# Ledger of designs, part 343: VH-VL binders against o27280

Target 1, 266 residues: o27280
Amino acid sequence: MDSMNVPEVLEIKRIVEESESVKTFIFSWDFRREVRPGQFVMVWDFRDEKPMSVSLIDPVRSEIGISIRRVGEFTDRVHGLSEGDLLGIRGPYGRGFELMGRDILLVGGGIGMAPLAALADEATARGMRVDALVAARTADELLFLDRLEAAGVNISTCTDDGSCGFKGFAHERLLTLEENHDMAAVCGPEPMMFQVMRILDERDVPAQLSLERYMKCAVGICGQCCLDDTGFRVCAEGPVFWSQELSRVREFGRYRRDPAGRRVPW
Short names: E, the ipSAE of ESMFold2; O, the ipSAE of OpenDDE; V2, 0.75 times the mean of E and O plus 0.25 times the DockQ between their complexes.

## First folded at step 15 (VH-VL)

Design ca61 (framework fv_cemiplimab; at its last look DockQ between E and O 0.86; V2 from the best seeds 0.84)
Fold by ESMFold2-Fast, scan of step 15:
Structure ca61 (fold): chain C 266 residues (1-266), chain A 118 residues (1-118), chain B 107 residues (1-107)
Amino acid sequence: as target 1 above (266 residues)
Amino acid sequence: EVQLLESGGVLVQPGGSLRLSCAASGFTFSDYGMTWVRQAPGKGLEWVSSISGSGEWIYFADSVEGRFTISRDNSKNTLYLQMNSLKGEDTAVYYCTRGDYSWPFDYWGQGTLVTVSS
Amino acid sequence: DIQMTQSPSSLSASVGDSITITCRASRKISNYLNWYQQKPGKAPNLLIYEASTLQSGVPSRFSGSGSGTDFTLTIRTLQPEDFATYYCQQSLSTPYTFGPGTVVDFR
């Protein structure tokens, strides 16, 4: 029995309010269980269990952080917790990001910046040059800007409404940015990721994209996973995929599926 | 067979408002993004706006942003374009087409003429 | 914005001729380019997407080629129904932009 397959009850050491709807919960972690940026854990509130991306990996302080957006009953309950309260955590699970080269680009939308913030920390610690494009609907939904600045990341922002930085979408902003990156990592809503992927493809920049809907499939909860147009089940290899893998998935960026398998358009 | 039928084009005065409709049939409407493309008399094609299958992801040409609104009713298989603060430069045949960021503009309606003039 | 140009702006041809139309993007767009045909008084029809893929139902005499910034549409053995205006369109990024069109007239 691997320890990562059994929920461990951990005390919430610190809570960081990232925005009105996002909090980062920080726990002491035994790094004999390796955690990589792009991996997720199952968070258990003693009633329900949900997958959450790891947003902070700090082996020096022996801490991990998990950023959670308030979107439903489970996340509302977790947001109601305080420092000193307990949560069950098991994992990590899934295929994380792979760093390569010297100069990398991160493109994050909303909560998708969470796993990218952890990646930025690792990349800067390795001496890599990191450019981050942080996208959101409004200025108040831009996440991790202070943390990225503290890490030495070169930050560009865009908001749909123009309330901060470039007025427009991530892919439109990306066209105005430097194109000399060795790799890119992308996380956010699938329509954003689809359009960003096309620009990175044009630039011959290998891209890794994280799809939150495939996290459950990685732990054997595969009710929502389905075949792509090649008949290949991609759920076992997520949540991080290379752009060439996603180019084969007809559903990517267009629609997802509900628990009953019905198409839900983006 | 895929069919798109636009309606609503009329003569309207500068500063006025008009709503265009596009009735879709022959495919699962909600599986596709939709787009409006216009063509001024004797001129080329100009992209106006695109909307994703759910209606959540919307894009506008700079020339119409803030004045036009694109929307859809998936229960009625209908695409809309609400045009406000109309200008002479908005005079064009408006085409409804199937497609957005994720799909080419593969089927087009017959178009509806909007004339903005006193 | 990505600017699209086409050449020639117009050409005269006879049935049975082979013709080429060129489209250029102001920046690299990989193969994210579509070609449309529009007959007078009619709506446009998609001919080719992703630079070289024929839309279903489009005759094989139509072909597209190119990548990056330079693209061509070729019509072999021109037929009477091919006299029309042809537009290229980039699909790399919003705002989506069309070329100014190439008019193919009967000679």
Scores: ipSAE 0.833, ipTM 0.924, lowest interface PAE 0.9, mean pLDDT 90
Fold by ESMFold2, look of step 16:
Structure ca61 (fold): chain C 266 residues (1-266), chain A 118 residues (1-118), chain B 107 residues (1-107)
Amino acid sequence: as target 1 above (266 residues)
Amino acid sequence: EVQLLESGGVLVQPGGSLRLSCAASGFTFSDYGMTWVRQAPGKGLEWVSSISGSGEWIYFADSVEGRFTISRDNSKNTLYLQMNSLKGEDTAVYYCTRGDYSWPFDYWGQGTLVTVSS
Amino acid sequence: DIQMTQSPSSLSASVGDSITITCRASRKISNYLNWYQQKPGKAPNLLIYEASTLQSGVPSRFSGSGSGTDFTLTIRTLQPEDFATYYCQQSLSTPYTFGPGTVVDFR
């Protein structure tokens, strides 16, 4: 039987509580299946299956980590699991981030810092200078600060309520930061990414942004993750897109579609 | 045809509170972000606050943050501005307009006058 | 905050004239610049967005140009209905600041 798209059942090796609402689930992983920052996996809890970004890629320890925010029924069930419990994992899928140059800016909002933390590890391992703007609603929701600091990342923070760092939104803080980056990588709430992209476009900084859309098959066949007017499939041509590609996507930053295909605003 | 109609502007004493409403018609209200812009008598335009289509993303000018609240009821096609701790500087015509961070302000109501005076 | 200035603050013109209004941002804003027209006693109307794109229904005698920090609005062959106040507004980032306005009066 062909197991190309069948979930592999893996034991949860370790659970890290990143915040009150975010846990990282760590698994042993055979790196003959390469994993790139920005790629995703489908996580199956034996009832439902959802896409999740990889936040830790450690070939030396043969581990991957998947960070999951508690936001609904599926993630509630997964957050209730313990070390030793089982999950199904398919993947990895999608196009990951591409590193270029020597100076990179990361802009992450909330759980969007997960794939960027993985990218930061790779960038620092290559000897790149990494600046990260880490955004959240409150200080308690800022993710991966200790990990980024240990990796040598230069961190700026912002919170909507001002409880840590700059009081305000990521795009507002970005206006006051240096403009000397060779590229940027952006992941977070799509309204944040839209507004950040405008500023990066003004600076002529090549940017890669990671989109999130409803997915079913994850291999490009079912069409559930298609972006209006372009035919891009988030699971195949994305989830990471260049800003140049997104400039032609009318829906970016403005709406998404629910499982029934109905337009939903941000 | 897009129509926006503001209401609720009255004379209020300093320190008082007031809620403005904007009734929307002629478009799918929940698909669009909405904005309040004000204009003091004889003065220019000042952006006050924006809210996204879902109501989840909200932005304020520094001069009103902490005192004003923006909200929407998508089932009633209505935008609201709750104004507390009013000051003389808040005296203006308040316009309801369609748009937010993702769209220009393309349709405007006729405005409602708020006067803050003792 | 991104400061917006306009020049001139007012001007007088006759029907049939061609006029230009300039707008300057305190920092580069690419083409994230809108123009609005406000007639006396009425609400503003969007004329131009993204520096040069005419809003639907706006006459072709209106045009916008510029990128970066310096922008212009040009009205060719002024009509009686064009005597109004014109505002620029940056849309790069919050707060969405407007210019102080340019009053175009009949001579």
Scores: ipSAE 0.764, ipTM 0.894, lowest interface PAE 1.4, mean pLDDT 91
Fold by OpenDDE, look of step 16:
Structure ca61 (fold): chain C 266 residues (1-266), chain A 118 residues (1-118), chain B 107 residues (1-107)
Amino acid sequence: as target 1 above (266 residues)
Amino acid sequence: EVQLLESGGVLVQPGGSLRLSCAASGFTFSDYGMTWVRQAPGKGLEWVSSISGSGEWIYFADSVEGRFTISRDNSKNTLYLQMNSLKGEDTAVYYCTRGDYSWPFDYWGQGTLVTVSS
Amino acid sequence: DIQMTQSPSSLSASVGDSITITCRASRKISNYLNWYQQKPGKAPNLLIYEASTLQSGVPSRFSGSGSGTDFTLTIRTLQPEDFATYYCQQSLSTPYTFGPGTVVDFR
């Protein structure tokens, strides 16, 4: 329809190695095209296309960053690229996070920290107090810690194996924290988000959660990312949802659908 | 009809090991998380462990952490509980139940008795 | 850990009576509470989940209410088959904890 639906071939300006499995690809961006934390872009390597969250928004440098975890053939190819190589980018798409209040809690797991890192930058720039609970399986999988610290974020870490911070899951760590916030933003594995959402609900903290689903068109047409019962399209009505919206989504935290449309348990 | 059938409960000496099994039928096994709950003789119910449908999300009670292992074989519709370093306080009827963090324990097996005694 | 308590520990009633069992959590748990019935020598059965939702197949004489820390299970017009021990269970977070149980006997 408009220029946002046409892939733009962009040169990889810089690559940041976040972890062994995660790289951030940085591109020049024309900020006449607005982009918000929580939105995603479709990344095209001229063979396949995948949705990726925006993890960096820098209007001063006129740059955006996309963090990609190595998980399959597409991401393997992308991780093989170098600075100066080309990728197709179209978007941004979807509903991003909304900021409200003065104190915000970020709860992220693994690559789920990508959109939250961008949100953290915006929140801190607005003078908000930001607390972040960063979760991962192991210490080496914790993402964006230096970046968050530099931004003035108060960081709490948890790892499944106890290699860094609290030993356990994010929801378990959250239970040990007694502070209340004006709002929360959550992104990570759905079992984590499901349990975190319940705790936030109990505490009457408004929460936004970012979902990940198989997306093909990104424009709400193909229906591949449609959520059961509600008919919510993750690419159009999401990927950021309020907790009240997700409370109506039966599949949330319970199962997802694969590219063939089959139910896959978490 | 949903059915859960536990097996493997026997008398074992302290420090011993035992593996319990739970055979599930009447529903799509992989769609549900599963849980073990135990009940000591004449006592109340105690949550032991839960496992998600895929098996990737596992939770343990502190009392059994490091000693027990929960697993499942979705191709066989079977839930397992490997119990090592058994103690007298582990003596209980062990129930297999459907449910986890996202679902109440809506169906239960009849349980299998594990007795740890010298 | 979230501690669960129940009151009373036991009660005696007659067929046709209405009885109430109370469950209390050591901290707020919103509506994340389930009720179970266990008959002697049998496995527990789910009665109510999310504090007030009746499980399919459970008679309407069973009802649950409450939110936060205080919850109630009510059995109206008690039937002979209702002789059992009743447990509450919080589902907010691990470890999932049960109340100590309430024994319901018939006079």
Scores: ipSAE 0.910, ipTM 0.951, lowest interface PAE 0.5, mean pLDDT 95
ESMFold2 (binder alone), look of step 16: mean pLDDT 93; pTM 0.946

Design ca62 (framework fv_cemiplimab)
Fold by ESMFold2-Fast, scan of step 15:
Structure ca62 (fold): chain C 266 residues (1-266), chain A 118 residues (1-118), chain B 107 residues (1-107)
Amino acid sequence: as target 1 above (266 residues)
Amino acid sequence: EVQLLESGGVLVQPGGSLRLSCAASGFTFSDYGMAWVRQAPGKGLEWVSSISGSGEWIYFADSVKGRFTISRDNSKNTLYLQMNSLKGEDTAVYYCTRGDYSWPFDYWGQGTLVTVSS
Amino acid sequence: DIQMTQSPSSLSASVGDSITITCRASRKISNYLNWYQQKPGKAPNLLIYEASTLQSGVPSRFSGSGSGTDFTLTIRTLQPEDFATYYCQQSLSTPYTFGPGTVVDFR
């Protein structure tokens, strides 16, 4: 049995309330099992198991963090837990982000900032210049601003309603930020990522985008999730994909598939 | 065949309200974003608003923000534009079109004329 | 906002002529540019998307080229049904913007 396939029961060491709907659960971690930004773990509450992005990777404290948004029964139960309670964790799984060059742009929407927060920590530790565009519907939904600031990240914000920063969408704000970057990493709702990708394409900036809906494919639960409607195989080891790969996927940003294979529009 | 049919255009006094409808047929409505584009008499085309297939992602031109709302009813294959606080400069033929951030405006309805005048 | 300009504002041509219409964006938009045709009293129809991809059903005499800020629409061997107004439109980012149009009239 591969140890990655067996859940390890871990004690919740600390809980950070990121917003009214998002909490980060922090666990002691043995870094003989490498974890990289962009990877996820399967979180087991002894009833159901769900994939969650790793949002904190701290080898100095020997800790990992997992940020969870409250959206349904599983996440409601997990949000009801306290320090000292137990969760099953297995992994890590999936392709992590690749860092290259000297400067990186992060563009995150909502909970999509979770894997990007971990990436920001690694990029700043490597001496890279990090610019982050943090987007949400409202100011209350902007995540990780204090953590990004503490890491030395140059932060821009935007909210759909104008309650914080630029009034408008991530791609509209990005259009006003005319800077060259060696690479970009993007995570958030697919319509946001699609429109951001077009601007990065115009700037000739290679981008890596994290598609949370493909996390199950990386674990082997549904291999068909990695094929588009043309039969082109994007990547078996998601959730992180290069923009060149996604530009060929007609479904990206437009619709996803339910378990029956029906189109679900964005 | 793809068909889009607008309705609701009438003469309205300044400050008034009006709702436009667009009935779509010949394609899976929910798979496509939709948009409204207007054209003032003798003038060019102006994008007004777009809405994604689910209705969750909505965009507006600055000239109409806060006054217009766009919505859709996928069960009825219908797109709507609710126009409030109408001004003389809103006088135009309003076109319903299929398309959004992910798709070009590839099919257009015949348009419906909205006149804002006292 | 990305501003779009077209030249000429109008031109006169005869059946059989080849004509070129120019569209310029106020900033680089890669190839995210569409062309539309509008006949008098009619709705617009899509001719070209992504700067050079011909829409299905559109005659091959229409072609588009360009990238960045400068784009052209060419109509070879102009036909009677081609007398219309032509609009370019950038699709890089909201708010989407159209050029002012180019009127192609019979000479």
Scores: ipSAE 0.818, ipTM 0.916, lowest interface PAE 0.9, mean pLDDT 89

Design ca63 (framework fv_cemiplimab)
Fold by ESMFold2-Fast, scan of step 15:
Structure ca63 (fold): chain C 266 residues (1-266), chain A 118 residues (1-118), chain B 107 residues (1-107)
Amino acid sequence: as target 1 above (266 residues)
Amino acid sequence: EVQLLESGGVLVQPGGSLRLSCAASGFTFSDYGMTWVRQAPGKGLEWVSFISGSGEWIYFADSVKGRFTISRDNSKNTLYLQMNSLKGEDTAVYYCTRGDYSWPFDYWGQGTLVTVSS
Amino acid sequence: DIQMTQSPSSLSASVGDSITITCRASRKISNYLNWYQQKPGKAPNLLIYEASTLQSGVPSRFSGSGSGTDFTLTIRTLQPEDFATYYCQQSLSTPYTFGPGTVVDFR
């Protein structure tokens, strides 16, 4: 825990509007605290604290970026902030993505593209070939396309309504591509990730999936991890898990748990 | 025990509309996705649609897309299939079943017959 | 779409026989295959899921095997109640698809 458990009050250096509902908040960062793609930080607005994935890692500018979608009271307040305002940041926390092989597939849905954008930067810097399947409900919700293109990523898109790219769901688009990859990284809503995982499993592509609901377990808040007594074995430090581990978890893609431990269906 | 009971199947004219219902009991309804499967007289099984436990994730067969709507009311433990612009080839027994992308179709109702004919 | 085929279309067997039904997918589907039984005039019931996992309450004389594109359902020591149509179904991707069915008649 040590210094990672103490919030540092940081100034919002820049705000990038990614879409009508998504903003990236950029902060100066001391890279003596190493940050890897797939890790998250706790963002504190001096009332509430929420886990947020790191979407930009830039050691040259000494900056990190955190992309936040407007979905509730906390995120509404944070979206109301301006450059120069302050937020508390602590971390990083959690297990980041591991890179292997020469070719990687990224599959992202909505805000799930945020940690994958950071991973794309690292993979391309290592000389890997990167293919990204970017999925959203509508064209306006596709994120980071310009950034991925600038990084040299091969991009495929799909939208549920057909407003951009393939008309349909991520797993349906993936099935039509029939490409081999040494590994994959997947982040988005669990129903999307569950169905994508099946196709990657069939192709014998090892996949890492990032699950937002396990981020609190990495900081010692163990509500989601206390399923080991029931044989679920999800107490491994998240938020990134290998697909072979998740294939045995009955609740993955089906339901999650609220703070009281009640099932909340997808 | 798990029980699913379909209702609403009747004779309708081509171009007409009909809503099917499926009453579920014996399990926590919202923990499961639900599916509609149909079977034309003397033919095999055809997947129609499934809906996730919350109702937010919905999938359709191409043959019914744009004409049928699936929905659920978790407070009433009921699944619905709204069928619009009905065609002769929609004539079938419609089965309600528990399951979706995340769960096999492990329990089935008795079925309700929809006949589309003049 | 993933197409499913079954062989044979029908077969006749006596009580006590062992039979096998085959199912083939038009592309690899790993083990994402389910088997259903439908008795005349009744709704289908799930026999096997994930190619080889027997559903709770299903008699042990039923077994499934295979992976990729080729799958089999085996019924050992046929009983009178096994007179039925059997369907395979892939669960790899939407749209979900069923095989055309295999009719098992007792001779």
Scores: ipSAE 0.793, ipTM 0.908, lowest interface PAE 1.0, mean pLDDT 89

